VH-VL binders against Arf-GAP with Rho-GAP domain, ANK repeat and PH domain-containing protein 1 (ARAP1). Designs and how they scored, part 18

Target 1, 186 residues: Arf-GAP with Rho-GAP domain, ANK repeat and PH domain-containing protein 1 (ARAP1), of Homo sapiens (Human) (q96p48r954to1139)
Amino acid sequence: ASMGDTLSEQQLGDSDIPVIVYRCVDYITQCGLTSEGIYRKCGQTSKTQRLLESLRQDARSVHLKEGEQHVDDVSSALKRFLRDLPDGLFTRAQRLTWLEASEIEDEEEKVSRYRELLVRLPPVNRATVKALISHLYCVQCFSDTNQMNVHNLAIVFGPTLFQTDGQDYKAGRVVEDLINHYVVVF
Below, E stands for the ipSAE of ESMFold2; O stands for the ipSAE of OpenDDE; V2 stands for 0.75 times the mean of E and O plus 0.25 times the DockQ between their complexes.

## First folded at step 11 (VH-VL)

Design w2 (from w1 with heavy chain R100S; framework fv_gevokizumab; at its last look DockQ between E and O 0.03; V2 from the best seeds 0.00; counts 0 for: pae E 18.4 > 2, placed apart)
Fold by OpenDDE, look of step 11:
Structure w2 (fold): chain C 186 residues (1-186), chain A 120 residues (1-120), chain B 107 residues (1-107)
Amino acid sequence: as target 1 above (186 residues)
Amino acid sequence: QVQLQESGPGLVKPSQTLSLTCSFSGFSLSTSGVGVGWIRQPSGKGLEWLAHIYWDDDKYYNPSLKSRLTISKDTSKNQVSLKITSVTAADTAVYFCAHSGWYTGYFDYWGQGTLVTVSS
Amino acid sequence: DIQMTQSTSSLSASVGDRVTITCRASQSIYDSLSWYQQKPGKAVKLLIYYASESFSGVPSRFSGSGSGTDYTLTISSLQQEDFATYFCHQSYRLPYTFGQGTKLEIK
């Protein structure tokens, strides 16, 4: 792992959420909730790359302004950041336990298990997961407009957050569960 | 077609100020995202990034040389200038200017370079 | 600063050879890696950007690969015009930094 590239080594805000995540989520919340295919559509590679570089250099100095950045560039930067986390958002140690939890059939038991697993995450990871899932819950509220329902978001973020490259459907299931049960899990 | 050409004094005495000019065509520094960077190469050595200037007059410098560097642009003339103060023998190098977009991050077009020798 | 290290400063090869040049960053640069070709008296040319994307007009025999800290430029079949010095460059963080260069010479 490279120095300063782990989640906990990022510039953190007051709520232990990396500023880079906050900047992206905030911008998308303001400008992208009704954007068709948000998080599904890819941004321009060069713009996404440069934005991500800037955010990684000094996220606190980056101020995303409405109309200046395409929401797909910002969303792509966020996805890439999360995907490129050395240990993933759910950590290497806990990744499999999360995936296993998705196989619990009893919904109440499953929710309880997710709560337990959240407590086991490092504080920064836990805060980031909560912030991200909260955001995605908000995004899906506009699914009639943006065409991104819970399932579609799970398809996108499952592989991203668990670094599975789409090979494990359980990754999407976890994300789907967390969004669907956001109110009771968090 | 993008073209860049560096010009300089060729020879500069120690402690003096080195002034370089990059003249370019095929693009404009009035265009959003456009940038020009300076890179130098001592004989037999690698490349060293010096400074960047962008369309919005945003400027960046190599921290190791920041105190001695001044980059500027004349958009109307399609020129970028670099000044290096208090030069020493260590500043002897071929100096390149290159097109480098803010949103790309690479140097896609280079000048041929101009040799500058610092000598008494 | 991020240090860029190329595996070899000088390499001898023959026309038709498969040539590989490596570049290592002191930390992950997340594919913010470019390759350049330099010939005496000529302008430096961009070959590869973002680790694996070929620049316009670059022959298909040039390719880039790698991730994290380790990157590779490959010339599948060396041509006479390919004898030159090759540099890697990171744009992940300021200051931008370059490898020391790899001079590809004719055997």
Scores: ipSAE 0.014, ipTM 0.582, lowest interface PAE 7.7, mean pLDDT 92
Fold by ESMFold2, look of step 11:
Structure w2 (fold): chain C 186 residues (1-186), chain A 120 residues (1-120), chain B 107 residues (1-107)
Amino acid sequence: as target 1 above (186 residues)
Amino acid sequence: QVQLQESGPGLVKPSQTLSLTCSFSGFSLSTSGVGVGWIRQPSGKGLEWLAHIYWDDDKYYNPSLKSRLTISKDTSKNQVSLKITSVTAADTAVYFCAHSGWYTGYFDYWGQGTLVTVSS
Amino acid sequence: DIQMTQSTSSLSASVGDRVTITCRASQSIYDSLSWYQQKPGKAVKLLIYYASESFSGVPSRFSGSGSGTDYTLTISSLQQEDFATYFCHQSYRLPYTFGQGTKLEIK
């Protein structure tokens, strides 16, 4: 049977994270952490489309093998999945609240607000945010090799996760804040 | 129906460790979004939040007591435990456990409480 | 930590009265406030969450209002069973904190 479009309609793994997200993150963790420009570079359009279609059809049946998929195709499939979510990862209902939190001047207050907002997300969304930000924290740890520091990742994932065209600096700031404060937020 | 029940020693001596158990039914800590918290009330005083544990084993402690508190869960037994080390007379209180939803931020169902007296 | 203050510790009223109980937070809590009822020997009951939303099974005479730092619980027509202690509670930021309580007594 086909999968629905929403995050909660996806196949879920043992960690309560959508299998499509887990497959992509795991592959990039194994094979892509030292790849220059990871997440910034685009994969081939047709290969990315075929991979995403397979993952949407039955993510449990897709096995990403070292050397068989290009890391940029996998990263592009993950980004397209997140960008195309009907309600977005942070949900349309909570989008403005998340963006407003980024404007809090006091860092301790801002971090506390992010913790509270995470509590308010649906469980699958929260688990997915935690998994994704944990992964991006690991990616930036290799930034001397892959050239993707926190700011570079925020430029990519701000628009992707909040589904904007890249003009909303608040979206990038939320992503930067979550990665920079990963240990205390998560 | 959601129900919670606290159990504890009733009486404990100063400097010892107080151990409390919350047994519950009508929900499971294997369910995403579920948590259990501990709250206490000294006689004639207000309520004080102590600790919280969620289904994913995230734990939160009141900073004023953090060094003395340990919260844990046994999902298979539907139990949550709280330990308080080095107790004093100030720890004499009624102790409650309560259910909370991950994204709700409130305690919707409470136990009836168990009195613990610290006396020498 | 966010301090929650209930300025009135005790309030006397008669059956049928309209009663208001106030709660002030030391900083904005963005409607992350709940109200609880406590009677001796009984489990604490949730009345109101998110400042103004009624919990399931709570009589319609109970209502919550307010925003920012100032919040109010209203009992529109006091009943015999409403004599209890009422607590506010903020869930905006850890550690979550309670007000000191307002004891509502029969005249």
Scores: ipSAE 0.000, ipTM 0.445, lowest interface PAE 18.4, mean pLDDT 85
ESMFold2 (binder alone), look of step 11: mean pLDDT 92; pTM 0.936

Design w3 (from w1 with heavy chain S32Y; framework fv_gevokizumab; at its last look DockQ between E and O 0.06; V2 from the best seeds 0.00; counts 0 for: pae E 9.3 > 2, placed apart)
Fold by OpenDDE, look of step 11:
Structure w3 (fold): chain C 186 residues (1-186), chain A 120 residues (1-120), chain B 107 residues (1-107)
Amino acid sequence: as target 1 above (186 residues)
Amino acid sequence: QVQLQESGPGLVKPSQTLSLTCSFSGFSLSTYGVGVGWIRQPSGKGLEWLAHIYWDDDKYYNPSLKSRLTISKDTSKNQVSLKITSVTAADTAVYFCAHRGWYTGYFDYWGQGTLVTVSS
Amino acid sequence: DIQMTQSTSSLSASVGDRVTITCRASQSIYDSLSWYQQKPGKAVKLLIYYASESFSGVPSRFSGSGSGTDYTLTISSLQQEDFATYFCHQSYRLPYTFGQGTKLEIK
């Protein structure tokens, strides 16, 4: 199946997070937090493809090994997976409302709006967003080493998560806001 | 049933090239996720991973020996070969080949090993 | 490289004994730990993988535990056929490494 499967149809862990996402995030947390340009650099196409296909086939059976799976291959697989979600991580129905929320000027009001929108997401999507943003918050804590601050991560994940071609800056702003306000939003 | 069998020269002179062959049955290197690796064990010592190869010809080597190692496969013959160049007495060991899954990362089936002695 | 250190190089025990072999990694290997049994003239056998999962055909008296850097192989009631050398192995990071081995001898 793979590319045609919704997020909720994936192998799920105990916390309703797809195992494929957990595998990638866990590996990068272990091996990639200090990697320069993490999530910005592309992995080898063949390695990334092999990994992604395997994870989609049976994520529970895939065990990543440092040195065989480069962090950039894993990060590329994760981004590709998220990008290829049929309904997107924030769902097609709610995508515009998320983007509009980013235009709210009052920070408290904006945070409140994001909380409301999170409640509207399906449970698996909500759990996945929380896990991903938590991870990205951790990644940016090492920005002095990996050169990936909140803004840089938002540039990468905005188009990925909202399935845009980079033309809509609001996608990046949503991601940036969620990372910056992670503690109060989640 | 998975079976592996190592074969080698038994005796090799210093500075020569050691050639080893692993013949296996019960699986195929054409199968997605399948790999075969080499591990050696000097007398009275622990095991040392040398190299492994996967179905798609993806290869990995121990960095300490990478410059001297060459692993290859012949899928049609169910064989994996390992060459070690410029051998010394330190390369005297029992050499094992083992099945390795790309997914799992452990060696689940081993051969009985073949002794190789490096001596002048 | 990740160094794998087993608690003892040799251990004497009797049939029926509970035997414990420990393995320590120089850094966390996140349960990417397997245990192997080696007997002279025979193929090495996989016993435990992923720290605590028993391989197919392995007797129930063998069990694995641990996390992070510290792992343990336990034989609940030693049998005559269990006298052998046991190795731990990490598959977390290249180069993959093994413990030095623990030879289990008859007392």
Scores: ipSAE 0.860, ipTM 0.925, lowest interface PAE 0.5, mean pLDDT 96
Fold by ESMFold2, look of step 11:
Structure w3 (fold): chain C 186 residues (1-186), chain A 120 residues (1-120), chain B 107 residues (1-107)
Amino acid sequence: as target 1 above (186 residues)
Amino acid sequence: QVQLQESGPGLVKPSQTLSLTCSFSGFSLSTYGVGVGWIRQPSGKGLEWLAHIYWDDDKYYNPSLKSRLTISKDTSKNQVSLKITSVTAADTAVYFCAHRGWYTGYFDYWGQGTLVTVSS
Amino acid sequence: DIQMTQSTSSLSASVGDRVTITCRASQSIYDSLSWYQQKPGKAVKLLIYYASESFSGVPSRFSGSGSGTDYTLTISSLQQEDFATYFCHQSYRLPYTFGQGTKLEIK
């Protein structure tokens, strides 16, 4: 991994959220919440790569423009950024603990465990998880229009955030649980 | 030191094709993220965006004029060209070219403009 | 298309005055607004981008503010050289559009 690839080595906003993440989330919140298949559909490969390269070079200077940057290109760039993090959003050290927490049968105990695990994340990771899950909660609020309910988002973001090949259903379950319990967990 | 300079015919007859050239220095269209656009201003009136082109040949046109506009670049000459077909008196204006960044939303450096008059 | 409206076409003020020029978008443009200065016979100059960011070399008396649909350019202490026409411009959605301009006349 390059020296600029870790989450804490990104350009950060005032809330310790990487500017790359903020730019993408903000744009999709403004322009993409009603877009059918948002996050499930892939952007154009070349346009997604161009956008991601621009964001990696200087995210603070990037101003996303409706009509030039398609929401699917922006969503794909965000997913690739998160997928390619060297240590992952939940960190390699804590990944298995998060996945095992998803298997707790008592719902209240499970929620409490997620809250404890969030406190243990590095500050930038914790702020980024909160921002991302908050955003996904908003996306599913528009599911009647965009066709992306909690389950659909979990299928996309489970493997993305835990950096798996999709064989581990627990990753999706963590994401689904965090979205469903957003208000009480965060 | 970014500089742009427009050149054109000055006078063109109705129904003909207006050809404009933007020559620039202090940047290159081979540079990632660089673009050049065209804006016009009829006498005593507001500004109208026409088209812009990026370093990777990606092109954008004002929809109201799209059928009549062609933008192109010659990277080796540091030039961008604009053609407007089937001109009328409504195309009489000062024409500006301006530098634009791919991931920014503004035209930061402008030429001084060139007047084009459409008249018999 | 997003229409940009500058409700005042001409504004008179004296040197030293605080001047405010307004611009309204027909829909939210999320701070994707720039202010430009045009003097007769001269190249157009970018003053403010992203609603409130000053472009390089712009005097500190120029500032931008606003959000959503309502934006302002403020000149805190008007100078002789500020006689010009000022345009707002949205860069949120194609086609990018300009306001009609506000001509600032110094008394």
Scores: ipSAE 0.029, ipTM 0.628, lowest interface PAE 7.8, mean pLDDT 88
ESMFold2 (binder alone), look of step 11: mean pLDDT 91; pTM 0.924
ESMFold2, look of step 12: ipSAE 0.007; ipTM 0.610
ESMFold2 (binder alone), look of step 12: mean pLDDT 91; pTM 0.924
OpenDDE, look of step 12: ipSAE 0.782; ipTM 0.899

Design w4 (from r4 with light chain D30Y S31D S93R; framework fv_patecibart; at its last look DockQ between E and O 0.04; V2 from the best seeds 0.00; counts 0 for: pae E 12.3 > 2, placed apart)
Fold by OpenDDE, look of step 11:
Structure w4 (fold): chain C 186 residues (1-186), chain A 120 residues (1-120), chain B 107 residues (1-107)
Amino acid sequence: as target 1 above (186 residues)
Amino acid sequence: QVTLKESGPTLVKPTQTLTLTCTFSGFSLSTSGVGVAWIRQPPGKALEWLAHIYWDDDKYYYPALKNRLTITKDTSKNQVVLTMTNMDPVDTATYYCAHSGWYTGYFDYWGQGTLVTVSS
Amino acid sequence: EIVLTQSPDFQSVTPKEKVTITCRASQSIYDSIHWYQQKPDQYPKLLIKYASESFSGVPSRFSGSGSGTDFTLTINSLEAEDAATYYCHQSYRLPYTFGQGTKVEIK
């Protein structure tokens, strides 16, 4: 895979999740859940870049082990990968509908709408969203230690996943909603 | 009201380069989410998507023709330009430009199209 | 690339009759299918977006349905002005692709 490739063009694991995403999420789950400011703190640019390049070349050959990589480098690589997806994680065609769904006031209706939208995503995208949100749900469970509650994670991943410059608050809301309602949405 | 209009040569010789310009109004490529695509249709045949450009200068091409296609925009002039190299008689078609948003994925507004004939 | 196959390629229909056009995708595309009408010597016009949503100004006799791989465009009561070629289009994945078209003529 190279820069600019779609999500579905990535090396995929058994669950249709890109191996690059799996490697990063797995490492952070193992080594970074209690890291203060995880996903908020930036890694070293050179290390992050090298890691991301390696993952993009052949994610299956990259085996991240505890102590080999700083968690902030791995988290930065993941964020950058997601941000740089040409169609975005929620696809170009569906991105706006996700943002609009965040404006639904009734929580039950909103959850139902998110379920509908998930079904509309390509399988790889849907699987990736589920894996990512599941991971973020796990991260926020340690918010007392890592200082990354649902809101803080939403601030980080909203712009990342929807490829905004932080100007659209709805992006963060979608992520926040998905994390908060993870159990019922997925 | 959204309008698009294709302009360029209607006759091209084999091996020459085709340059088409799409001039549009009623929208701007400075607006987030806005995109313009080129689609062609050989006489009596189906529609073929060729290229797409968006407000952030993101570009996409039909893979089989990628090495021959270049799409660019001039936001200030409300123009999108398609360049296709090494033209062949098989490339004879009506070429359309169309509005297609990043968030929508369909072609909601079209130009009238321009017939380009490739002949010696 | 995703292949869209329309059926039939051609049909001649009497006015006021129901017309059904199908589009089958080579893989599931959920609802990312759009329908266009193209009359002779004219540009294609968007009729239906996302399988079942009518575009602005489209007569109510036009409707779309389907999900996954099988989609249908229906003209409930064919009018003479509906003589045209109809195309399905998918926006599920690049490259965008169209069906081969269905030509509808009036008997």
Scores: ipSAE 0.017, ipTM 0.562, lowest interface PAE 7.6, mean pLDDT 92
Fold by ESMFold2, look of step 11:
Structure w4 (fold): chain C 186 residues (1-186), chain A 120 residues (1-120), chain B 107 residues (1-107)
Amino acid sequence: as target 1 above (186 residues)
Amino acid sequence: QVTLKESGPTLVKPTQTLTLTCTFSGFSLSTSGVGVAWIRQPPGKALEWLAHIYWDDDKYYYPALKNRLTITKDTSKNQVVLTMTNMDPVDTATYYCAHSGWYTGYFDYWGQGTLVTVSS
Amino acid sequence: EIVLTQSPDFQSVTPKEKVTITCRASQSIYDSIHWYQQKPDQYPKLLIKYASESFSGVPSRFSGSGSGTDFTLTINSLEAEDAATYYCHQSYRLPYTFGQGTKVEIK
């Protein structure tokens, strides 16, 4: 909805990252990196919805505590927030351009194209993409334990970030490319 | 106006079971994120968190006491009940119930407390 | 479980002087520390939540700081009514734990 659902309408942290995103990412970084199937598993629907409602109402007042919030509920709340963004994380205006970039065969040219596309994003969107991909890079570093390698994360986050019904595999390729090239792109 | 009040026996013999009731107003355990905790304080000693129950019936207990504690709620009566088995003189303390949020972590509203003495 | 160690256990302070109380956690708890004031025969009252956020109605002379493992509660100018025992409390990980307390009295 227009009253607080857009990315720029969220409470923002010092780095222009929505507090909702920061809260979820921080919690999963501290408590969820070794959790098997993190981001692939679904949390309980009722708990996920109530957490998301609280975060949308006043994210700054929400403090996630180990042992009280299940990591799958938090990960599901983050995914739902991103999937339900009215304009999407990569924006409607730019989503096709991002998807087309994934088809570039030359690796150096593809990376250069992604860097250019990042500059075109609104500041809040760009900061959020960087924070999210940085986090997913960290998650895959623990893939021996959590079973979530780059490919698994791309399958989950491609449709989530590009807001598809799972029939456009280019979305997964963008996410996979950004994680694989994190150091060079960001 | 949030208020909580503890009720129950003030004198208990060793080995008996203690049952304390927290009756509250100004909030409901139907509200997402709301919880009620039990905290005790032996005379002249530090505070000790015992148990917590949330709106969705999730329950948490202090590990060393988990086999002796049971926390339950009756949302329609605005009550939370703590049961502690096999009381011992070391359990002599003031027992408080307190309001908390699942997402906030601190105890913002407390009952006045009830002193429970365990002796022969 | 996470141990909170307060320092000092006791201090006697001249009115209008500054009081500093420290709380050290046995592991990082980020900002998940809260401070309570307890006067004799009273229930504890919340002063500071999440390391530095004043609770509603708390006098401005009370402030908190710190992150990670080292936290402080400061009373900038001690008043007679501030004589009490002060507790820190962590809500980062269950079981919730409290510091052993710091008793502050007027000299």
Scores: ipSAE 0.006, ipTM 0.516, lowest interface PAE 12.3, mean pLDDT 87
ESMFold2 (binder alone), look of step 11: mean pLDDT 93; pTM 0.949

Design w5 (from r4 with light chain S93R; framework fv_patecibart; at its last look DockQ between E and O 0.02; V2 from the best seeds 0.00; counts 0 for: pae E 14.7 > 2, placed apart)
Fold by OpenDDE, look of step 11:
Structure w5 (fold): chain C 186 residues (1-186), chain A 120 residues (1-120), chain B 107 residues (1-107)
Amino acid sequence: as target 1 above (186 residues)
Amino acid sequence: QVTLKESGPTLVKPTQTLTLTCTFSGFSLSTSGVGVAWIRQPPGKALEWLAHIYWDDDKYYYPALKNRLTITKDTSKNQVVLTMTNMDPVDTATYYCAHSGWYTGYFDYWGQGTLVTVSS
Amino acid sequence: EIVLTQSPDFQSVTPKEKVTITCRASQSIDSSIHWYQQKPDQYPKLLIKYASESFSGVPSRFSGSGSGTDFTLTINSLEAEDAATYYCHQSYRLPYTFGQGTKVEIK
């Protein structure tokens, strides 16, 4: 895997989840769930970039251990990786359809629509979305401690996953919906 | 409001040492993540990063000029000082100091710059 | 060091036209590219951070895009006040480096 490659070109695990995503999510799950402002706070630029570079070069060789990496560096690396995907996590082709789905008023219809859209994603993208949303669902379970509720996470990951400048509120809505309806959507 | 201002000699002779002071307000180098950088620009040419200092006194220099550059800070005075030895006419440039955080990496606030001419 | 190459070096543009400036990095720098505007006899001003994020107070006609090695600064509709030299800057790795600049003049 090299920098700038598509999601499917990454080193993949058995579940079609990129190892880079797995490493970051795993570490944050172990060390960062109760960290105040997790995913909101930024890591050190140089450390984050060095980590991301290492992960992109050979994610399988990177072993993140507790105490060796600051959780904010790892979270920033993950966000940057996702943000910099050439086609985005939801793909360029399907981006608008996801955003439009967020405008559906009927909750049952909206959930059904998200299920349909998930099936349309490439397998790697679908697996990655599921893993990420599952992780974020876990993160928000500790919102009393980490101060990152569903809404706060959506604010962060909306622009990241849809590669927006933060002006399109629908991006956050999609993420918020997916977290809130994780059990029934996935 | 963040402000930065460069001060020092505007004329330096070849082989002499240049000392520039950046005085800033609106932020403190006691704050974690805060950094101040020096950037220069020869007349009609591009920008060149020179040095960086952070709140924890971590310092970085442009490698080709490292042996000539020294950057220091006085947190109590909100000042950063750049020293450059063995000045040459090729070092004639507008020198800027700028705010740049460890966590951000961009130069969001700049001084007006001071033109330093190296001439015999 | 990472070399940033801008294109073009110079362009003369009629008001209301779209301006596109590119910056290519010698290696992948993810999104660690920033854009500055420098008017004559003024200090550089930050426009775009991290490839596509507008800095505070920047008009909406300015936008940035790209990732990896190829980046673009766009002025959707050029105004007279936009006459300036634009620089890209990378913060991916030390030493920090700038592009050679693109001078935009009003035709």
Scores: ipSAE 0.014, ipTM 0.570, lowest interface PAE 8.3, mean pLDDT 92
Fold by ESMFold2, look of step 11:
Structure w5 (fold): chain C 186 residues (1-186), chain A 120 residues (1-120), chain B 107 residues (1-107)
Amino acid sequence: as target 1 above (186 residues)
Amino acid sequence: QVTLKESGPTLVKPTQTLTLTCTFSGFSLSTSGVGVAWIRQPPGKALEWLAHIYWDDDKYYYPALKNRLTITKDTSKNQVVLTMTNMDPVDTATYYCAHSGWYTGYFDYWGQGTLVTVSS
Amino acid sequence: EIVLTQSPDFQSVTPKEKVTITCRASQSIDSSIHWYQQKPDQYPKLLIKYASESFSGVPSRFSGSGSGTDFTLTINSLEAEDAATYYCHQSYRLPYTFGQGTKVEIK
């Protein structure tokens, strides 16, 4: 259950993004952007687990097709992959620094701080954050249809990415800030 | 084979501090994702989760008891230690340690438990 | 804090008959519920994880179902060795909590 769980242990695609992440993001981009409650709704646990196991074994061999996998099962698999990362997407070493950056009141200073922190992440982590936030920016562009605005996505992904049990509101703020400032930060 | 065993005093006087040690084998807290929890059960009553420590030294406590609990680990000795201050007769219970993974949330391997009596 | 309420508190059941135990959560916990069996003077043993997934070595007569707030543990044909107290446990949100237990006895 521990082996093969880190980002550096994943199969990587072009631009050093884990194939697991790319497969899930690509599928949801093609089939799920207008799905009401995307990322907020949970898929079936057993289907999510089987999909995640297949992706961990050989992500390049997994091809998601509409009608075969429900978008909520795919979104849940992506969230569980991110939640299960042993060191977390933002790393244990930087976790508190990221959370503290969210408290900076001056927006220009806060954005500059986020850019500095991104440079300090391992290359695979940095590429994954960019790919994920870019995707979430696209998801919120369809919020009139899918009902998932920046705030809703931050509620879901704050605890997921920082691996909290919902007691640290700063995790949601980081995610919200990164989505709101996607163009300037990345 | 995964095993856990609780050790410590079985009798404690009110106001004293209880220290319990969980010694385990078949896994290591240096392994990413692994955690050890403490759960207690008052005689004839339900199970109560108390505290949890992960391989990366993240710690979580039951909120109402947080100011009385301390959980620590010694990875080199395969031990987790729970300290509970200001013991009271209502804290009389069987104390268990249990193995858990980061995302799993369930407790798949348990120690035998140790009954701690707080006599008045 | 998420409260888990089990029903019934106690059942006396004839061997080979079906046992049904319910667990109701005070809010949605998706499928993050687990079931344990505790025989007298023993530690709890995991039976079912994530509402319906059987843990290794658990007899097929044990099954679980449900999602959201209402969950069920079923023993299809009760054996004498199944006399025990059964607990549900949620891992959706801290603090993790357990139900009050359901004691099953052989009639």
Scores: ipSAE 0.005, ipTM 0.472, lowest interface PAE 14.7, mean pLDDT 86
ESMFold2 (binder alone), look of step 11: mean pLDDT 94; pTM 0.949

